# Miniprotein binders against o13629: the designs that were tried, part 9

Target 1, 363 residues: o13629
Amino acid sequence: MLEAVTNPKSSLATFSKQLNGLLQAKVVVCKSVNPYFNLALENYLYENSTAKHCLLLYTNSPSVIIGRNQNPWVEANVKLCRDNFVNIIRRKSGGGTVFHDFGNLNYSVLMNREEFSHTENASIMIQALRNLGVHARLNQRHDIVLAQSQRKISGSAYKISRNRCYHHGTMLLNSDLEGVREYLRSPSTGILSKGVSSTRSPVSNTKLLKAEFIKQVISCFLLHKSHSTTTKPLSKPRASSKRLYDIEPKSVITLEQNDLLGVPSILKAVNELQSWEWTFGQTPSFKQHLESTELSVSMDISVVHGRLEKVIFSTPNATLEHELSSIPWTGLCYESGFANTFLISGIHSKEAISILKWISDSI

## First folded at step 3 (miniprotein)

Design n07
Fold by ESMFold2-Fast, scan of step 3:
Structure n07 (fold): chain B 363 residues (1-363), chain A 86 residues (1-86)
Amino acid sequence: as target 1 above (363 residues)
Amino acid sequence: DPREQIDRAKEIMEQAREIVERAKELADNGNLEEAVEIMYEAILRLWQALREAKEANDPRLIETAVEMLFEALELLRQIEKRLSEQ
């Protein structure tokens, strides 16, 4: 039938029109709470957006987001995150680790490299806060803090390439601040990491309604970016603030994950961000030293690309040391319980079994 | 104490259920902004309950908390959609 024949062509044309609109949008509000999708969307807009400036707004389900060059075992309680269904995700921008939950709003300003301004982007957020009665300022570390308490309400990071960049950050509206402390407190000991270490600051929530803040951020962004970076004043007076209903619909796009299901590069990016090889395998090389006085043993571990490269034991018992050194450690993923594989084998001495259990308890 | 964690998680879940019912009432009356605000409170409470249920190692309670969390998230999406259309 004709209806069936024309439907696929109509769907493809509609999809192409929607995708073109997305790439030209000045503001994108994503309703997905899937952090893998949201970060993939950010990267997609970074690579493909034709807009001079684009604002992306989104909220992630509970997640620990580590920076590009960080060690998750140093920055987070990996086991606690796993046990509590908190995602651990490596982003593509540098900087420190952050915790996202439903009480946080993420913003990302994507722009041409020559337009990059940390201060300019922060001023948009600060103006939106001020319009809603919250007085905030930039501190020396370029965090947004409450003017009176000096508590941090927004941290940010950026990624710069030859032609494009993005500056993204958090806005604490009503996040679980107790959970933040627990998930970002690593239990690991003895690690010497080459990765970038996070600096923690006292934080606070703004207690603003998310929908109201989003409206204000969009308004301030569009007003701010409607002007050239030139010093020329507008020919028309800016007597009234630009309201959302005054903005052309094509300038602001609201989307959900299903709207982009057919974009292969987004699916590829989601799969990469979900992979062990990306999140843990991209960890900078590190070493760990562990000691047990009770068992009279020490262990030195070298880890490269998240995998054991070298394991050295020291103990007064030469036979035990030889037995432990004979275990095929090299190539194993560094993770809680990696020694449990050898416990299952059942081929080790009582002393070696005690040490394997100690390793499992320590890592 | 797992027993105390279980009791606390249940209490938090019942509090969240009451907040969700208030949010539905607010939304029905057209107070969408207020409904969204208290829905975020309910979701944070349910997330805390899930954490405590997991620490207590109670699979049934974990399942209940997860189910309530997904239901609350879906309701929030519906209310936010209505708000964005206004």
Scores: ipSAE 0.000, ipTM 0.331, lowest interface PAE 14.2, mean pLDDT 80

Design n08
Fold by ESMFold2-Fast, scan of step 3:
Structure n08 (fold): chain B 363 residues (1-363), chain A 86 residues (1-86)
Amino acid sequence: as target 1 above (363 residues)
Amino acid sequence: DPREQIDRAKEIMEQAREIVERAKELADNGNLMEAVEIMFEAIERLEQALREAKEANDPRLIETAREMLQEAVYLLWQILTRLSEQ
């Protein structure tokens, strides 16, 4: 275990000074691999940072990160994620779903709204890549792609408020690209969602060492956002110049999760991101149509805030249809196994039980 | 008094130089987190020296303090990079 630079258990005066240092920092390197903490930290810096520009760097343990307005049941294999202990997390920025693992580096540039630029922020990453011998460019979708193969190595998203914004993205260094495909392939059928759909692109790893890439990104960021923008970018990582770094104190800090879990707003944000109400309850309204020829039944479900709003059955057997419609569906969480609670009751007809099992198998 | 500000800036710069050398020793011995902690102290002291030099309006002292501060920030960055490799 490493000693923390900032400690929330310290005296109030010491803690306050350390927290003010964090909020003034131009670069924050987070050593936590907890995706809930890292996203909470990003939002905390977005709301509270006093730096004109701040770069946050972090890596998440295996997780599926869905966009603010996406449907997790459309974007991911929710059951496979649960079985393999892969977290599903809704971020606060828009855009598509991504898979993170230890071979990925996340970057986040937090800035004033009037200074937002997809091109400028991406140019920092592209310059860092170039300094390490990787030639990349922006495509029309603002993804960073390898110049020769056109394969995506970095996707990005943003959150904009009236005064502040952040632009964040991934950098594929040495990720499990097979895992990306499997976790992001939903088995669900018949869903008509108002959520934003992800656009899949061919991906590749840069195969750069994480430590070397972090060094170059920090260097390029400080050069780009300093008053000395005419200073030549570093050509080689080993040929770094002392004059190319920000001279202001508190420019770069490193921190651990335990340093900040004592901050009430950060703990609250972590708890929110871990909640069912945030991850699944914030799902845009959707409808699902399920049909079984063998059981001669169809089911139409409307879901609002992740909960069943209306369930309609159609079957030639009027008695069975009435029995199914009498089940108290409204208000149940939409999740695998929601129909299983009614199987335990043991009061339904054989036909109804067969249909409940089919629903459980289909969702 | 500009002379007193110049003298204070020089004293602070000498103190910061000693802290930077201590940080290098700590980093070489694998005590990277302790090295990071005292490097932030050195940088804070050098920023104070830079402010004193600016108030004294001494262009050569300002440049010297600025160079030392840049070197300290670069060393901090190297130590943070080594820490990220752990």
Scores: ipSAE 0.000, ipTM 0.116, lowest interface PAE 19.4, mean pLDDT 78

Design o01
Fold by ESMFold2-Fast, scan of step 3:
Structure o01 (fold): chain B 363 residues (1-363), chain A 86 residues (1-86)
Amino acid sequence: as target 1 above (363 residues)
Amino acid sequence: DPREQIDRAKEIMEMAREIVEFAKELADNGNLEEAVRIMEYAILALEWALRLAKEANDPRLIETAREMLKEAQELLDQIEKRLSEQ
C-alpha cells in the first residue's frame, strides 16, 4: 500500500500492527549481528512477549559477553579485546563468560515463570542436533556436550523473575576456538573478587551449517512447545523487513534491526548496555595486590563500581611513599592506562615515574 | 562529563571505521549477507557516537559522526543492491 508508506498516521498504524505480530510470534529470527541490539531485543521480548513460549535466534559480531555478577578484568583479556575491536558486554543473566563470533548461534527461550524447564529446553536443542547426525547429551553442569568426546558445544544461563524468565545459550557451529581461548584469558594478577568465576571446559564445534541448524531448531521447538504439526521454514535468501508485513498471525518472524530501532524501550536498553556504568560500573567490588621486587614497591587497590576507592603504596622510601600517596587516585576509572595521565604531567621524581610506568604495564 | 563523552565517541568512531573495512573485505570476497550484518553493527555504533557527540555539544565531532554515518549508509545500500542482484 502506497498510503502505508507515505501517510505518517498509516505508517505508525502499520508499525504498531507489525510490533503486535512480533509480540505474539512463537519464533523470532534476528538478522542483526549487533550484540547490543540483540541483547536489548531479548530483554524486550522477555518483558513484552505474549506467547506462552517464544524462541529467539541470533548471531553476534565478535564479543565477550560477561555474566551479570562478573568482573571483566578477571574473566577477559580486556586490552586484547580493545585492540581487536571485540566488544565486552555485560548481559542481564547470571553465570559465566562466553565469546561470541559469526560461527556461533545464540538461542533464547522466553516464557512465563511457571513454564521454566532447563532440561526441556536443552532437550529441544539435543533433538535438533540428533536429527542432523550430531549425538549430544546434557552433562552434570547442564552444558550440552558431544556424547563421544565430552567436549562442550553449548553453555547456557537464565534469568528468572516473579512472572517471566528466559533460558538462553550458545551453540558452537564453526567458531574461532583459538580466539575463544585468547580473549577469555585475563593477564591480570593479584585480583581478589567476590564476583562469580567462570568454569572453563574443553569446547568443540558441531561443524553444522547455520541455516540447517536453524531450520531444525525451529521445527523441534514448534512441535515440542506449541504442539503444531504445520511448520514452514524461514524463507531463504535473507528475509527483509518485508517479512513483517506478511498477514497475521505468523508463528515464525524474521526481524531486521531497522524494524525496531524506533521503539523507545529498545533504544533505552541499547544505551544502557553500551554504557561504561553498566558494563564496568556494575562490577562487584574487588581488591588488587601488585608488587615489584625490582622497584621495591607494593600497591594495594580497592575498586568499587569500577572506580578506584583506595590506593595504598608500601616502599622503604618514606618520601617516595608520600609522593605516590599524594597523587589523586580516588574516583578514577579502573582501566588499562589509568596511571598514564600522571606520567604526562612531568612533575614527578625519577623513582615515581618508574613506578607509574610499572603500574601502566601491570594494569 | 563532556570530556568522557568526547573520548568515548572517538573510541567508538575508530572501532566503527575498522568494522567498515572488515565489511568491505567480506563484500570483496563475495560474502554479501555477512557484509550487510557487519555494516548494521557499524551503523549502530556510529549512531551511538553521534548521540554522545550531541550530548557533549561538540560541533566538530557531531559533523564527523554524521559524515561517517552517511558514508556507512551509502556503502550498506550498495552492498544490499549487489545482494539483491545476486
Scores: ipSAE 0.000, ipTM 0.123, lowest interface PAE 19.6, mean pLDDT 78

Design o02
Fold by ESMFold2-Fast, scan of step 3:
Structure o02 (fold): chain B 363 residues (1-363), chain A 86 residues (1-86)
Amino acid sequence: as target 1 above (363 residues)
Amino acid sequence: DPREQIDRAKEIMEYARLIVEWAKELADNGNLEEAVRIMEMAIEALEFALELAKEANDPRLIETAREMLKEAQELLDQIEKRLSEQ
């Protein structure tokens, strides 16, 4: 493991040596279950790793991970997540929403652009599964599915920059599949979102033990990538077995959150990912239309950067409509219960109070 | 805010240019299935950028996004044609 950056006995030279080891590592196993740290670490390795191929493995505590350009209120049950202490986090890559819990293993293959291969990365996962008695294949959508049931056990996404890319995904080992369904089911209605929508598939668990699967993935990754780096077959042994072991680079590093929180760029990334402004404020603008026949009211909401831009009411009662429109809606965070602020702060008619309660129940 | 929408659309368009170039590299190396998938990502990103440009009412940015989409669609069609002939 890497020593903590704040360790009183750590010198600058010791820290630099440990950091250089991380950046050259072929495999990084992160023991932190903090999804904010794990995603910050992934981005840090993506930007700074010098390895031709680097495999990052981690597990997140219960969390809903939305794609860069998605609307969390369309993709997830935000209130249920909050009530159950399930994190909602916006990642830096595009694509759809996923639910992570302790029964899931995340993998990320970081590489130079020219080294990209979905097929090779998938074959490593499929071989690790096969070694443990689970038969899987790629489907037409390029997800990994169980051979017999065709149910998805791994989905993936990509990110690219000028020099680097990563292919990252999930592996369902023993996740709460009912929890997956409930957390990813938005109760919201009437939303016209400009964000990217998720496509969902039937899923299943492999039922593999995480430690055994990690061991097999690492083995298959190192074997596959070592073999693929051999440009020509070995016609004659270049070195004795002892020398071969001696010249092997640092291949596997295991680390914990406290090892790297002292790195300013990682701390900055963690703080950004934890912010309301990142997770909710980066939501593409959207509109929502709600109607109540019982209360004879309709409401049109415009939301920009996760905050109410305008709220327009339509009712047969002009006095009531004026009263509702006079409420200072602009700038409020769009969240379940935003209307509750006005139930306790102002004095409103009985009709307005009924409508405020309806808004709270509907959002 | 139109200025924020314009800035985000430009950022997305630059990202899409990088993705398209990556798809060309993959196709040149014979990785046609991966090239198709990466092109689909580029097209999705460009469609979102076009939407932001329309909301900002920036006619030059709208035209740029439409041209990039047209070029990306043409490249996707070429790659899919090559893939179907395998």
Scores: ipSAE 0.012, ipTM 0.442, lowest interface PAE 8.0, mean pLDDT 81

Design o03
Fold by ESMFold2-Fast, scan of step 3:
Structure o03 (fold): chain B 363 residues (1-363), chain A 86 residues (1-86)
Amino acid sequence: as target 1 above (363 residues)
Amino acid sequence: DPREQIDRAKEIMELAREIVEYAKELADNGNLEEAVRIMELAILVLEFALRLAKEANDPRLIETAREMLKEAQELLDQIEKRLSEQ
């Protein structure tokens, strides 16, 4: 039986002494490949960690991770993802859409707001790469690119609140680059969105072994943050940077999903990230225009919080226009095949049925 | 009509949230000059929302708008600092 004790940081943290160790850890390596859990863990550490700087490392099973304010129907091939069991997940940070698979390593640096620096965090990653013989640099977009080819190997995003922030990113070790292209290529047309469009760049793998890269990142992180002076960027490899570092065991925690699913706030966050209301319902408002010359019809759709707000048809047949406008569109979830609901609902007009099928084929 | 003013203020605050997130995205992608311009727009939109909240005499809505405006101003200051350090 667990007893909850009040704590200034979190009342849940005190039900276990091991949980308190997690909140003080400088490095957390999560062995779960569940992207919902990994993102929930990131948010939990963001809200509850007492460490001045905390590094979280994890790998997600195949998934498309969209930014906080992106439109998944613009950024991804939603139907292809569904058919191939690739999860689409909205993260809590801004930034563009990324594809994760087992050949990618995710990193997240959680810190006090005043400690935030894209260049400092990137320098840690660049130093770890350099220690393993990979020469990389930060470009003007704050992406990490290979020095010679200029191909992107790491993209990042951040979340900032009043006192805390995190800077997180990807590292392409040996990902399926064809999968990246296919899952991130939306087939949708006619969408005018207030959502943020992703910046696409040529990508490459580093071809580094994950275990060796993790080891170097942890070493560079702990050394860099331990010796942190106001402005002390990691500009070049140190003589001993490829040697074994003396790391205190309690500073590095390895974690499994089952270790934390009993924490109510983590379970709640997992459930939220898995919900339609979060992933699709938080989509910025958008409009879509569709035309069929063959059926002599056009359709204007307004979507708010992932649900149809207004649907306007234009057709030379006034009776048909009235019939289509009489369908209760408002409040339906915007998703592939939403019009199929009405194909069996007593709509008898041959023309209307043809238009409903066209809508289903177009969205 | 106070109810319509409250609903309008909430709509404008939601628009401001969308604009702020767009500016964050622009900054994340290195387009700092555009991010500053979009943040200036977000602040103008939030100032309008605060005026609507005050006209509606809704204390909670006024406080929400003020908090959003303060957060937006802090974000603008951060982006401007990054731009000056390029």
Scores: ipSAE 0.000, ipTM 0.088, lowest interface PAE 27.6, mean pLDDT 78

Design o04
Fold by ESMFold2-Fast, scan of step 3:
Structure o04 (fold): chain B 363 residues (1-363), chain A 86 residues (1-86)
Amino acid sequence: as target 1 above (363 residues)
Amino acid sequence: DPREQIDRAKEIMELARLIVEFAKELADNGNLEEAVRIMEYAIELLEFALELAKEANDPRLIETAREMLKEAQELLDQIEKRLSEQ
């Protein structure tokens, strides 16, 4: 275990030694359920790990994790997430939106670019599942599915640079599948987004115990990567996989959030991931068109960096149109209820108040 | 701001060039399945870059993104054909 930042007897030399051990580790198991920390740690290992292959395993508290180039208002029910204390977080890899909770295990294989293999990484997961009596395979979309039902149990994404990459994914052990559907169902309409859209698939849980699955994944990973000079996918599990995990304890590092919050780059990354400017401000530019036949009004919104750039109203009442256009919309954060700010300040007509309430109800 | 959209599109296009280069290396080494996966990712990035270029209303950047997307799609088709022949 790494305890440098919480151990009162730790010296800078001891901390440095422990940090060097982390960067050379073949397997890192993070006990933090803080998704901001876990994603910051993943990026830190991606940038700094010296291991040819490194497996990171972690679990996030309830969270909606959107891809780097996605629009959260298209991909998720942002208001429902807020009301239920479900975090919305933008990760640094591409791809679609996923829901994480305590019944999910996240895996991340960090590697040199030349070592990249989706198939090999998936085979390690499939081997671990098979060792525990769960039969799974890759489908046409390269997701891991249960062999019999064809329901998805693991989706994945990548981050690739010139020298390094990671392939990370989810494993549904015992997640709230109904909650997954509700949090990922956006109520927003009329959005013309330039972001990447998620593809929905029927999902299922493996019903495996997390501790047993972690043990098997570590064993399969270490056994598979012990043949690193020339590797190929494993078709059958090896009898000694669990024994290998037990005999190489120093290749596996278990850590907690407090062990690494003293590293300035990790703390900075956590703060960035928690910021509105990262999660919502990095949203690709989009436009939204809303119409109310009853109020005889239409509204066109342009949003840049999560903030209102332009709001245009169309209504047959020229006086009302002028009144609405006079509201200082520009620069306001795009969020449910943004129009509520103006219900009290500077608006006097009943017609304008009705339209502001309609906007608040529609967004 | 169109300038920021242009800068982001260019950054994504440069990333896509790197990814396409990597896919070619994978294909040359006989890793056709992995090459397909990486090409699909490059195409996703290029489609996004094209949309950013259109939103910025930059004709040259739109043309560049379309050309890169066309070349990437042709390469993906070539790799998929090679994969089907084995």
Scores: ipSAE 0.356, ipTM 0.754, lowest interface PAE 3.6, mean pLDDT 84

Design p02
Fold by ESMFold2-Fast, scan of step 3:
Structure p02 (fold): chain B 363 residues (1-363), chain A 99 residues (1-99)
Amino acid sequence: as target 1 above (363 residues)
Amino acid sequence: DPEEKAEELFEKAYELLEKGDFDEAVRMLQDAIQTARDIGDKEMQAVALSALGLAYERLGDLQRAMDYLEQAIRVAEQTNDERLIELIKEWLELVKKEQ
């Protein structure tokens, strides 16, 4: 029990020893439900872990997690998420948007690049499920699905660099599948984006207890990866033996947010993930076309790094068009209500005010 | 070591791609691929082509990512390294899944 004999919160020497244990751990179970911390921890282990294979397990409080190259205004109802205190977070791996809640378990396998195998990682999850009586398989899209219903129970994504990679995914244990629909449905219209679009699949819960599934995943991971990381072959294959490996408890670390709150690189990563510049400012460039027949106006917006680059109006009234074009649009953050800043000025004609209100209602 | 040079060029190119310096990044990755080709190292050529494909994936250019990964598979097939072929095919399928 490593955590029972040390207190990293009260001693720098104890804290340093605990950090060294974390960097060498084969399995890390994080009990924090803070998605910013959990993703920052994942990146910290990706950059600093010395283990050839490391499994990170965690659960996030309600959050919409968008992929590295996605447009949040296309993938999610940004305003609804804000109003309901659902975090929108851009991860560092590619792929589609997912919703996390307390009924989901996240896994991340961190490894050297040459060790990457989507199929091997999926097989560990499938074996853990089978040991608990859930029959699942990998489908042709490389999602884990229930064998009978073919409904998706786990999706995954990855990040690969020169020396290291991680493959991470979800496992639906008892998530609110009906409640998540509204958060992932964007109200935005007319957006033309080069960002990656999410593929939606029918989903289901496994209905497994989280603690039981965690124990099985850890056991299957340690057995499988212990074999994969050995540099020496078994001296003689033993066909009759069904127990080939010993699991060492010291390879498993359980931690909480407070155990690592003082690590500068983790704090920096948390701050980056919480920033507008990361979540929205890293959005691929896009354009939006909106038109109102009632107001006889159309608007073309170009957005770069989440900020307005160009706004072009077309209307039969040349004076009105000039008035709208004179508004200092460039550099404003693209967000619901960005036009409301100009409504309080009192400088605009009644026609321009009507159009500003239309813009605020449409975005 | 030409293999070390190719890996160094990949890492430097990826940093430039993240900064938006696409022309210089592509040149460095193409140099890595050409270096591997010139010395007849099919495994290094396949790895360098895969690196270029994965770099494009992280930037959201899925079509180029797929094109380079498909090239990497064709080169890897000439090595008869079944593990390398399988790995690159898995990366290609993951990129295809993103579209």
Scores: ipSAE 0.000, ipTM 0.266, lowest interface PAE 14.3, mean pLDDT 77

Design p03
Fold by ESMFold2-Fast, scan of step 3:
Structure p03 (fold): chain B 363 residues (1-363), chain A 99 residues (1-99)
Amino acid sequence: as target 1 above (363 residues)
Amino acid sequence: DPEEKALELWEKAFELLRKGDFDEAVRMLQDAIQTARDIGDKEMQALALASLGIAYERLGDLQRAMDYLEQAIRVAEQTNDERLIEYIKEFLEEVKKEQ
């Protein structure tokens, strides 16, 4: 545990020693279900870990995690997420959008770039599954799928720099697959997006108990990395390897959320990940076209850094068009209900009010 | 159909980028660029060059990313597609800020 306690001198020395242990750890299990802390911890280990290979395991409370350069309004039902207290979070790795909940286990393997191997990392997961009676394989898209049904049970993504990389993924143990579909179904229409699009695959749960799977993954990881078996498949654990946890107990560190509160760079990263400017403001620029035949109006919106840049209306009524164009749209955050403020604060014709309500219903 | 081949290579490359298989994505994008050049499709050539820039940004090679995005802009300017030019320029500015 990274403690913050009553003696300033000893607490700083103890914290420094514990932090050094964290940076040298082969396995980190984080018990926090807060996705902001878990992603901040992942990035912290990516930048600072001195271990040749480090495995991070964690579970997030219900959250939609979008890739670095994705458009959340295209990838997710933002309003449904907000209404159901499902966090939308932009991660720092590329790739597609995923839904996390308590029935999912996240894994992250942090390593030097020259050690990168998606096949080796996948083999560790596949062996852990086999040890628990689940037969899985790596498909052509580098997803882990059930051998018989070919349904995806784990998707993954990477972040690579000059010296370091991480390979991270999901493992569907007992997730709400109906929730996955609903939160990742955007109701938005008419958007021309510049971001990376997600593709959907049929998914399934393994139905494994989380504690048992964690135990097996740690065992397989430590065995694999101890033997440097890069060219041979990892066989069933031998009787002598049953003692890996006993032989190197300090290689596995378990963290609580409170342990992370004492690391200033993690807190800074948490604050960034929670900001509107990071999650929505980093959205690639996009345009949206909306039409209402009933109201005889069309609307063209240009959005830059998540904020309205231009809003253009077309309607046969010139007075109405001028009225709508006089509204100070520029600089507003693009979000459900951005037009609602003008229903209360402005003096508008009945026709304009109807259009403002239509905008609120459409976005 | 060479145009369909270039588009298919580009689409497959983005799936590989999404999965983090950057080396294979780069190879596919280079094939897409060459196919587009062979058929004289400057719009596809610019799009594939820009995508290669995105691939290198994902790899953390910001200098190479900027070089490819600048090449993409020069090709895109020959198409008179203002939307494509604007799209690539915006991505170049994002990469410059990451540095």
Scores: ipSAE 0.000, ipTM 0.102, lowest interface PAE 24.7, mean pLDDT 78

